# VHH binders against Pentatricopeptide repeat-containing protein At3g56030, mitochondrial, part 14

Target 1, 310 residues: Pentatricopeptide repeat-containing protein At3g56030, mitochondrial, of Arabidopsis thaliana (Mouse-ear cress) (q9ly43)
Amino acid sequence: STVNPNPTASPGRRTCVEFDNLIFKAGSSGDFEAVRRLLNSRVVNACFNTTATFKFLTNTDSYSSSLEDLRRILPQTDAGYTRKHSYETLIARLCKLGRIDDALVLINDMAIGEFGLSTCVFHPILNTLTKKNRIEEAWRVVELMRSHAIPVDVTSYNYFLTSHCYDGDVAEASRVLRKMEEEEEGVMSPDTRTYDALVLGACKSGRVEAAMAILRRMEEEGLSVLYATHAHVIGEMVESGYYALSVEFVMAYAGKDKRLDEENLGSLASKLIKRKRFKEAKMVLKEMSVRGLRMGDALREFHEKNVLQS
Below, E stands for the ipSAE of ESMFold2; O stands for the ipSAE of OpenDDE; V2 stands for 0.75 times the mean of E and O plus 0.25 times the DockQ between their complexes.

## First folded at step 4 (VHH)

Design c04 (from h03 with L106I; framework vhh_7ocj_1)
Fold by ESMFold2-Fast, scan of step 4:
Structure c04 (fold): chain B 310 residues (1-310), chain A 122 residues (1-122)
Amino acid sequence: as target 1 above (310 residues)
Amino acid sequence: QVQLVESGGGLVQAGGSLRLSCAASGFTFSSYAMGWYRQAPGKQRELVAAITSGGSTRYGDFVKGRFTISRGNAKNTVYLQMNSLSVEDTAVYYCAASPEEWLKYIGGYDYWGQGTQVTVSS
């Protein structure tokens, strides 16, 4: 995700976007001493590295030489925050490029140089490996974290949980949950992404009632429900033929967030129309109208022709 | 796939006893939480008894002191010993299972048996 931008710049100071643009120009031209100076001066303007800071590094013929130059200049940046976060940002960029082995080399550089290796450095690597279903390699990275006395946090476990849940693999998801429970009492607490993964897993394994129960539990815990979590439940209900239940679901959770309601009811209505479930679709569209929710053009046209004339 | 097969139901006189069994297959039984639920005609399904993978038990209010749940991991079976039966215990009894780690998130069980009828006369 993007580091917080500085929306207000003092007169004469550069913004985070301006620093990213200058670093892009310097890196693209092979001026790595300029990159080093820009990384050093960035903190003075209360600017932080973003996902765009090292975007000049791409999978081209110049990749290897650019990475070699970056590995040379990064230890020469100002010690502390600047150096640590420059390594973290580059590791995230390498992960985006699929260069996992090179990211691990940078982690080793940080460890040898004592540059403030921490849990967040490993997140992009675990995310990339689990998304590519390279699970055994991801667990070896967890072992690497432990060898450096780096704590494995809920975010790290959520990557594994999400991967297994996406496959509908209840057994492997359960194994991950057990490992989370084996952590120090009170330290590992499920968060919004934990519940999102479990709802996904219930849906992918065809257990729509379980998915609804998990969502209710999430709300009881006071956690905000992601738009994506509702989309998983709605999609699975419709795919599994639980049409009446899908209508009850969107109605039951309506009234808290107008934008979420527009997305949920609109998406459900569209899916029901595609499945020729016109009776249920009409009920949803009527509820959208009663609640004053915005309809896209196609749904508004269907509503006027089919609901208002029923 | 997960299969739960109940047995031991039948007709019994008030004050009598029955022992229900639920044979499980298709999963690692020792890591699952097991439960017994019942449903009488026209009524909602209600918890009778639950047992964790570690052996901790919980009972519904109307069966405490009369019913006992137990498990035999070597035989992949959960049992319900029902004593001092009354006409109000007449119901279809369902065996239920859930991976232990999911139980707290689901708030109940997600695998169910076909049920076994228990009828208590007079």
Scores: ipSAE 0.446, ipTM 0.706, lowest interface PAE 1.7, mean pLDDT 86

Design c07 (from h03 with L103F; framework vhh_7ocj_1; at its last look DockQ between E and O 0.05; V2 from the best seeds 0.00; counts 0 for: pae E 6.6 > 2, placed apart)
Fold by ESMFold2-Fast, scan of step 4:
Structure c07 (fold): chain B 310 residues (1-310), chain A 122 residues (1-122)
Amino acid sequence: as target 1 above (310 residues)
Amino acid sequence: QVQLVESGGGLVQAGGSLRLSCAASGFTFSSYAMGWYRQAPGKQRELVAAITSGGSTRYGDFVKGRFTISRGNAKNTVYLQMNSLSVEDTAVYYCAASPEEWFKYLGGYDYWGQGTQVTVSS
């Protein structure tokens, strides 16, 4: 297990929050020379860029001028990790703003300047394009990676896999899996996100038995399904009439995370009530009460009514 | 909705032959791995034969040389030709399917037919 460093700096050093606040103030006021100096000094204080570092950059009238100023100062930051990470962080921010073409310009800047272009720079772009179902453009970005001799990793393929699995498109998901196996520089090793995407795809295509088989395979490999995917598993089990199995699934994952438990048991109880599966719903609500889990107003009213009427 | 419908089972004398068919619908058949399994009363389900989308075949040890699996992609059908049948071949025969690329993640086939009875008399 790894413990993250204390976010409160040692005596005499600035915190990551302090650096983000100073950069936000400097960037908002157009002082890009101050932004450059702050990016350089940040690493010395064992602080790194966060999702908030370039938050001052927004889709406003000042966007274009601020981006041009950033493109001017970034090559002037300290070579190595500082410069590379500043480009990576800005590219991620541009992707969040939907400015894909500008993110690709920065990648070209990194390549021309030899500023440490690597696979992780492309991840936010692939993630954004696949989430927006801009699949053809995402494959062109993969071609761009290959043109720079950058390996396409399992994380990159997982973005495509997750997108098609979310749509329940088994055929396109299978095509992505085939490309992963045919990767020219070797066979890719599937990871937790690969299995998670396939569980999602099985659920979205109405194949609850396939989802259960993959979940069992994950357990054998020592992998756990991601938080967001629990909702899809529960939803598909209930939709397909696997009520007892949905209770077993939720109970098997209970006891690890109180917030996850509240969401899973609460969602399941609500769906079972809607389906008039009162016996199973009461079992779930009783377990919520025993575990001290918070119930929303509607579930609390139902639980109280059943206590009074049963 | 995926459907696998087995046919061709029945009663046959020892030494005889049967051809089982499995008609598939609801998926792109040509890209799926197909298989035949059997289960006799009181016994574990066992692999009889498997065929990849590319036509490569694999057989269970007790049927090698006697049974042949084949596929007709134009008809979305997989076949099992059973020759030199013995009383030990008596079982319910199940058709199975999986997207070929998903097979290793599923740990086996994820679509199954309802089965067809094969009875071999002495």
Scores: ipSAE 0.456, ipTM 0.722, lowest interface PAE 1.7, mean pLDDT 86
Fold by ESMFold2, look of step 5:
Order: structure tokens, then sequence, then C-alpha cells
Structure c07 (fold): chain B 310 residues (1-310), chain A 122 residues (1-122)
């Protein structure tokens, strides 16, 4: 009665970081009703869940009352995007913690509650299993997807393809490509990740010209060819001991973009020096000098002492 | 282990014929694309003929209808029938193989035989 009149609600918008911090505090203190309210209100404030949203969940190998509390409150979040994204984010967190069986329990929770299972909730599960080389389990997850009429998408197949290409398993990589081709009237289109896996596989097979042909095909199909893709291939070649081929690779691609050439040749030279591959490093540095490409201090010193002065 | 073993090469007079065979093991033959390549001394390796797992064929421009590739999936063998041979056909002939989908994207073969010599005399 002595209080002032109720004012109009104050305008204001929290950041995603602020929401994540509030959820972290609430979850850490056991206030899961606050967690539920914050999950709802962040979406109203145009803030989506992040990889930090459930980081208060830290246990890797034990039953957790925090997970059971989350399983109780997530069905109580606002229907639609809010609930679906909360499940997706939590499943991804559990996969990061290595708790795949718990992630699958949440899949079952979504199925029973009819909360709109989609392919996206399975992606972190498939990614984790294929990276850990648990391929048979990953295919059983695909069977689970099909049992719920969830389409298997190009991203899902790319996890398998990348794993097989990393191992140099050409036969299994080809089997994945066949399955992709058989999906949905054969209209599933390879994307940048598909071609990245193929480039990696070509490199593991020692086929530099094939890797270059695939990169050109990416450009022809309108797919972005990123510096990260080139850097990944260069790194994998050096890690696998294909030093002469790595030099061939960068030389075959050089001449299109001066800044990219500086990054590719410089990175390769540095990697070769670390591996004590001085003959190959000198070849790369000579080419950088001939093309007028900038060198970092360490490379410049090596070049002056070992290429110009010898 | 993937193995490709060529046979059927040798010396032949110009205008003659040879039939090359390539016995394959270590993979599911019916799902692989197969091919024949040749390399003359000092020259680069070039496509002679290719055949998909489904039986579609392609030939190098120099073949001009003289050669026929075929496959016997029951025997895990790919064949090259070579007719109307000339001195320009003298080369080492190589059998090649890759999984069909892998070949489609990479445009080349991962597995190669040791080769069989074909020598055509005038």
Amino acid sequence: as target 1 above (310 residues)
Amino acid sequence: QVQLVESGGGLVQAGGSLRLSCAASGFTFSSYAMGWYRQAPGKQRELVAAITSGGSTRYGDFVKGRFTISRGNAKNTVYLQMNSLSVEDTAVYYCAASPEEWFKYLGGYDYWGQGTQVTVSS
C-alpha cells in the first residue's frame, strides 16, 4: 500500500552470454525452475542456446541428479523451438562429456513425448561415435533414425565418410558414397564437407592430382574452397610423411591468390623445418622468393642462411 | 590385399590380335570400376579402355573401334580384346581398379597391376 504504482516493464535485452551465465548459476545451485524459466525467456529475447548453456553439467561417468532434474524440466519448457533446441543443446553437451547412452535416453524422451525429433539431434551423436571409430554403433544410430522416420542427411553421411577417408579405407568410403547416392531418388547433393573428406582420402592415397581435381570440382559446383581446407590437406600430407607430395601440392595450386600462397607456402615451409625436412623446405622458400611472397621472421632467417648464402 | 595380375601380352605382327586378361582378387569385383592403361617408353600413361561395374565402357581416342573391354564378374577378370594392332600400340599395358563411387569422384584408379608387355612388329 505504501509502494509506488506498478511501472511499465523496463525494456532491456540480455545477451546470450548473460543468459548462459544465469543458467550456469541456477543449475549449479540446483534451481532448475529458474533454468526452465531462463530457457523460455532467452528465446523471447532473441537469444539462442549456445555450447555453454549446459556447461554446469560436468560429470562424465556417474549418475547425475542434475541430468535427472533437466529431464524433468525440459518437457516443461515452451513447446516448439525452445524445447527442441534445449534438447539439441543438452544432447550435444552429453556427447561432449562422452555420455552417449544418456544422449540416447534423451532421444527416447523426445520420441515418447512427441517433441519433434529431427536429424539435427542425432548429429552430435553420430559425430562423436565416428570420431571415436565406433562405426557399428553409429550405424545402429542410423537404424534408430530410420525407425523414427528421421531422414539421414548429407551431414550425417559426412561423419562416416570423413572417418573412413581419414583411415584411408577406400572401400568403406565408397560404400558410404553409394548409400548417399541411393537416398531420396539420388537427389542428395555433396557439400563442402563431402568434398573435404574426398580430398583427405585422395591425400591419404598419395594422389595429389586427384586432390587438386576435387578442389577444382568444388569450385565448378559453386562450393566454397576455404583456406582451412588447403591447410588441412597440407597438414595431413606432412603428418602422414608425404613431404615431396606436399611440395607438389602447394606448387600445383600456387599462382591464384598471393595472400593464400603466402599462407600455404609459409605454413608448409615451417612444418617441413619442424620435421627436419630441410631439402624440401629450401624448395618451398626458393619458390616464395621467386614469387615475391612475404615470409615471417623465422622463415626469412632460415632462407637467408640456407638458401641465399649457400 | 588387392591384387591385379595381367596376362596375354607378347610379340605380334602388325595387323594381328591379342587378348589381355587381368585376374583380380582381394575386393568385391562386381562393385569396382576396371580399366586398361598403357605406357610406351618415355611417354606418360594413357587410358586405353574403362568399364564400370554396370558395364558401361569408354575408350581412348586412339582406339578407333579396334579394342573391346569386357568383364567376367563370375571369374573376377577383366579383358581387353585388341584387334588390328600397329607398331604404335607397342607399350606396357596395365590393369587398374577402384571402387565405383571412388572412381566417379576422383577420376582415376587406386590399384594397378604390374603390367604386361605388348610388342607389335612391322
Scores: ipSAE 0.029, ipTM 0.555, lowest interface PAE 6.6, mean pLDDT 84
Fold by OpenDDE, look of step 5:
Structure c07 (fold): chain B 310 residues (1-310), chain A 122 residues (1-122)
Amino acid sequence: as target 1 above (310 residues)
Amino acid sequence: QVQLVESGGGLVQAGGSLRLSCAASGFTFSSYAMGWYRQAPGKQRELVAAITSGGSTRYGDFVKGRFTISRGNAKNTVYLQMNSLSVEDTAVYYCAASPEEWFKYLGGYDYWGQGTQVTVSS
C-alpha cells in the first residue's frame, strides 16, 4: 500500500519521486546504509513510500543479497510509522515479484520485532495468491493472521470472493459470504468491493438481471459504485446482445457523476460501434453531446461523420 | 438446519395486543427479508407485514397502522407487534424468510415457519 505525501510539504523539499530515485540509485549500487537514511528522511519530509520505492529489487542475481541487506537495515529505520511503512512497502514489492515466501519471511520479522504487524500487511499477499488462484495457500495465510491475533477484515475476504466470482464459482462465493457473516469479531458488512465482485460474478455467468439486482442493493445501502462495476455490466450487456438494454442502463445512471457518465457512455458507444450497432451508438453519442460530455478522438470522429452530417 | 420458530401467539380479546416473535437460525439472516403471513380457515394465505434486510417495511391493506414489524439482527429475530386486534385477525400466523434479490443469485431460498395460532375473541 502506498501512502500519499503530506500536501503541506514546504516548497523546495524533495518529492516522493526524487526520494524514490535516490533510493533506487542507492539500492542498485548496494549502498543500503544510504537506503536506510533515505527511508528515514523521506518520512520526516512528508514523502511517504510508493510502489516505486523498492523498484531496484528485481528477480535478478542480486535479489537474494539485496533482500538480506534490506532485512538487515529495515529494523534500523526509525521506529513507528517509518519502519512499519517500509516493511509494508517492501512486502508489497515482493508480492509483485511473485516472492510470496519472502514476503512471509518479512511478516515473521515484523512479528518477532514487534514492528506493527496489522491486517493491511497481509493484503498484498492475499491479493496475489487469490489472483493466481492459489486459494488454499491464501487460506493458510488467513490462518497465519489469526495465529498472530490479527483480525481478518472485509478486504481480505473480498480477495477470495473476487477470485471465485471471476471463475463463476457461485458455491464458493456463497461460502465466502457466509464466512464473512460468521466472523467472530463483529458483524462484517459487505463493502463496495464485495458488491463489485458479485456483479462481476453475475456478469461472468451471463446473468445480467442478477448484476442489476446487486447494483440496486448497492444503491439501497448507499454505497458508491466503482467505474469497474458499471463496466462489467456494460460489457456483459453488449456481449450478450442486449444493446437496447445497455443504452437504457447508461441513461438510467447518467447525471450523477460527469466523469462516470463520460466513461460509461463513451465505453458503450465504442462497444456498439465495434459491433456495428450504429443506431444505438448514435443514440448514446447524441446523449453525450446533449450533456456536454467529453468524447475520445475516435468517438468524436464517428459523431461528426455519422451524426452531425446526417 | 434452517429453522424459523414462531412464538407469542394465543388468545386475546378484541382490542387487545399481541407480540409475535420469530427466531431464525441456519441461514444468513442479514441477507434475507423477513415477513409475517397469515391464513384464516377457508381463506388464502396473505401478507401481513414484511421487512427487508435494510429495514424497509410493507404491510397488508388490512393492517391500517395497527401492526408494526421489526427485526433484531443481533438475535436473528423478527417481531410483529399487533395492536387493536379484531376477530377478523384470527388466523395462523407464519414467519417467512426470503432472500434479497442479489442473494438469490448465490442460491438463497425461501423459508417458512410452522405457524402460530392467534385467536381474537369478541
Scores: ipSAE 0.049, ipTM 0.424, lowest interface PAE 2.8, mean pLDDT 90
ESMFold2 (binder alone), look of step 5: mean pLDDT 84; pTM 0.857

Design d01 (from h03 with S31D; framework vhh_7ocj_1)
Fold by ESMFold2-Fast, scan of step 4:
Structure d01 (fold): chain B 310 residues (1-310), chain A 122 residues (1-122)
Amino acid sequence: as target 1 above (310 residues)
Amino acid sequence: QVQLVESGGGLVQAGGSLRLSCAASGFTFSDYAMGWYRQAPGKQRELVAAITSGGSTRYGDFVKGRFTISRGNAKNTVYLQMNSLSVEDTAVYYCAASPEEWLKYLGGYDYWGQGTQVTVSS
């Protein structure tokens, strides 16, 4: 639900949304004493920081005064979970704003103050740098992790894998996989995001059979192949102009799960129609009809008018 | 565009030798693991020999000691030297390739040649 789950809460028993609104108001007005109190009291009321907690911090802050005020008050919040989580949430917000240097300053603050610096603090930084193709800087952040004896986990490597796989750069993706293998045995276990990245990389390099093999291997390892994994691959193929490959991918994977097939073929047909790839769209709709797959109303109307009546 | 082209097959007498070659193009050969598989009539495809990008080799039990896999990175070619051939070695021999680190995720090789026939007569 998007609605506040406790709209009748008293002033002393607030919801997470209410805390975010109070922190936004306090931060926007420069009342950092109130921000500190609200961060402390939030945990007592069984609430937690969200992606919206520090939304008052923006790129339009010409003096970075809000960040300096936050750097002053965060060490004064309650030790343990409250302080650690507040630093993690602020670092994530700075990364979303592209303020990487500021995020690194906060990491240094956490290290000096011994405020529970851990691997997850580095995730938003690596994610942002790799998404912006700032790969050399991202590897320097990995070296910073090592200098603090922070382990580089599968999630950290997955950001590099996803970036290179998105570019169809099999050689660089392979180099990342080699680095993962060099980690301590049993510590680095490939997960759903590892397989998702490799499926994407196989697709981007025109290797449909490889993408299918990776999906089969993922299932053999007992990992759930999420609709999101297929949706991401289909979307990326269509966005990149690999229309024939997207049809081949969906057809090759069809026949395993009727609901997945309905989602995959339906989604692909809709995307192809929006891009005016009517030849490929008609092939997908014909296959849906042959397999007895259910179409949504818009696709059924298009099929009846353009395929069945042709 | 990746291509694997096998050559060197043919008819040979039992006890004889053959050298198969697989010419690779469309990828950085030195980064790829290479393999040789065979498939006899009415049987499943089986691993004959494999070689890593670093040169480490592995063989199927039925050919160990008789066959040798090697690679020439300068020529983008993998070789299979087959000695002491028997009628049981009669099969279509396939060259296979995959980026080294992807093998774990693929469960096998993802690029395949069209095959070359080897027939051993008694």
Scores: ipSAE 0.501, ipTM 0.764, lowest interface PAE 1.5, mean pLDDT 85

Design d02 (from h03 with S31Y; framework vhh_7ocj_1)
Fold by ESMFold2-Fast, scan of step 4:
Structure d02 (fold): chain B 310 residues (1-310), chain A 122 residues (1-122)
Amino acid sequence: as target 1 above (310 residues)
Amino acid sequence: QVQLVESGGGLVQAGGSLRLSCAASGFTFSYYAMGWYRQAPGKQRELVAAITSGGSTRYGDFVKGRFTISRGNAKNTVYLQMNSLSVEDTAVYYCAASPEEWLKYLGGYDYWGQGTQVTVSS
C-alpha cells in the first residue's frame, strides 16, 4: 500500500506531496515537458519520488499512450540520481499495475542508456511475479539480472522463499535456500524476512516443532515475525496441541500494535474455547480486558459468564 | 505427515555388533539430512553420526572408526552399523531428520523418532 508522508517543510520549500500533486496534474493533462521539469526540480528542494509520483499512469492506458511519452522524457532528465530514481519509481509503479512487460522494457532502456542499473530495480518485478505465482518468469528475471552482472541479493531470494513457504512447499523452499548458499560470501546474510518465510513454511507444512525452533532462533537474534505470519503460527500451534506455547507467543508480541493484539488474542481465545481449553482461554480474555482490547460478542459473553462464577 | 521408525536395537555383549535402521515416511527422503543421536540415563543427548542428502558423513568423537552411517534412498531408510560395542554405548538411539538447507535455521534436526534401546553388557 501507498503511504502518504507527513512532511514538515521549511518555509518556501515544496513538500514531496506537493510535487506528487503537481506531477499528477501535469501527467493527467499530457504535459510531459512539465513532468520532466518537476522531476528535475524535485531534487533541488530535497524531495524524492514516492509511490504516488507516477499515479497518473493507470491500467486504462494503452501501451503507446502515457508510457511512451515517459520513455521519451526520462532520458532528458538530469543525469545521475534524478534519472536513475525516476526510472526506478516508474518501474515500481508499472509492477504495482501488473504491467511486467512494460517494466522489463524500462529495464532494457536503463541497461542500453547505462543509467546505473542495480539490484533494487528488479525487486518490484520479482515481488509481483512471485506473489502472482508466475515463478518461471521470476526465475527468467533472475537470469536477466545475472546477464547484466547484477547481484541477486537476500531480498530477491526472500520473494521466492516466501512464495514457496506460503504454499508449504518444503522442497522448493530448500532449493531456494541452496541457491542462497551458492552466492558470494558476505552478500547473502539471512534477515528478518528469511526467518519469517521459514516460520511460515514450517507452519504451512505442519512442522510445528520446526516453527518453534526457528522462532527461538529469531528471539536469540532479536528478530520478530511479520504481522501477516502471526495467524499461521497461532493456527498451527493450536491445531498441533501446543496451547501454552500459543499463549506465550501471543503475549510476547502484545503491547506493540492494538489491531494486531485484538486479532491475535481474539483469534487465539476463540480457538482455545473451541478446543475446550478454558484455563488458557480465560487467561487470554483477562489479558484482553486488562489491555482494553475489544472482544467480539461471543468472546464477551463467555468472559462475562466466567467472571460471574468467581 | 513425517514419521521416523527405528528398529534393530536390543541387548548385546561387549565386542558385539548391531545394525540400527530408521524407516522414513511422509517426505522426499533423498532431500533430507539424516542423523543418529543417543541419550544415556542422566546424560545429554549427543550426536552419534550424520549423513547429508549428498552422502557426506560426520561422526561423534567416541564412535569414529567403530560406527558407520549409510542411507538407502530407494528404501527411504538410514542405517547405523555399530561395531566393537562397549558398555559406554548403552543408550536410547534416536533417528533424526531435517531438510538439509534448514539445519542452519533450526539449530538442529526437527523430526525425531521414538528411539530404540541399545544395551551393551560386560
Scores: ipSAE 0.398, ipTM 0.697, lowest interface PAE 2.1, mean pLDDT 85

Design d04 (from h03 with S31D S53D G54S; framework vhh_7ocj_1)
Fold by ESMFold2-Fast, scan of step 4:
Structure d04 (fold): chain B 310 residues (1-310), chain A 122 residues (1-122)
Amino acid sequence: as target 1 above (310 residues)
Amino acid sequence: QVQLVESGGGLVQAGGSLRLSCAASGFTFSDYAMGWYRQAPGKQRELVAAITDSGSTRYGDFVKGRFTISRGNAKNTVYLQMNSLSVEDTAVYYCAASPEEWLKYLGGYDYWGQGTQVTVSS
């Protein structure tokens, strides 16, 4: 059912930006009772916390003062969604600042207070730890989830999978996939990020034919690799001698994003020229011209002298 | 155009040995786990042995300590060394290829050979 989230018809209701500005000023001035009141009233006005809500919390402040004040007032916010979402947003902010130990303290506060601890609270922590290659700590966080009967979802496993795949560590990626299959909830269905990570891992490990098989499966399911992963696919295909396949790949993905196309075809043409694969390079440059894609200076000079002259 | 061709089956006396070979073609052998299954008359196919791309092995309870699976990636071939054979080992032995754990999400296809008969006489 459609429920009006702001029951007053008044056009003077506060915006999310206005709430962020007020919370920033209150937090910066040490008025944490004002922060508490603003967090409570924000939800009543159908406004949610944003990436800017706790921006007054930084790496340049005292690591003990502002956070301890927040830890005091958060349990005093309205029970339910307001309190839970405020903890979630603060934990995400602490993770962005690299303050992982502080984020774990907040999770412990949520668990002790029974403040609606859930899977999404752990996502920023797992993301940050896996990106920093702090893998043992990330697995300890998974055990913390299990100790609180919090389900470990496909998104949580995707952080580990992406980290190992980025390193080309297919053996560790296989271990993560095996753990996904062992989940008590039953079925772990791969999503776009799961397949994207596997394509990346296949490419980083030099397994071009495996990457092709994964790409075909993604196509069958209507999924596409992420922007950054295209560069790794193209690079590995060329480095492994799959020149014709690299051309087919960039052509098959062309037509959806002009900037991606300029980068993909441009990068491929450059790599083919370096490997003296002039026939394939000329085909790519001709396609760039036909599609109206911009070329860098080196490719434009090569195109003018070698493709346009014929 | 995927093919798995088994060889090395035949008649052997109890206590004897056989080596089965399975030559694979039409797929990237090194990305597949390879396995041996068997089916005796009136029974379901059961796992005999499997080997991952990294060389990690697993065996069915009835063959552990007697059979050894190995693979030669350069030859696209998987082997099953069968020692201390008993009458109970009499079955058609099938070679199978299964996508590795990291390929399971591909909807990877299990490939099967046509089978090779192993008969163990008393």
Scores: ipSAE 0.013, ipTM 0.309, lowest interface PAE 7.3, mean pLDDT 82

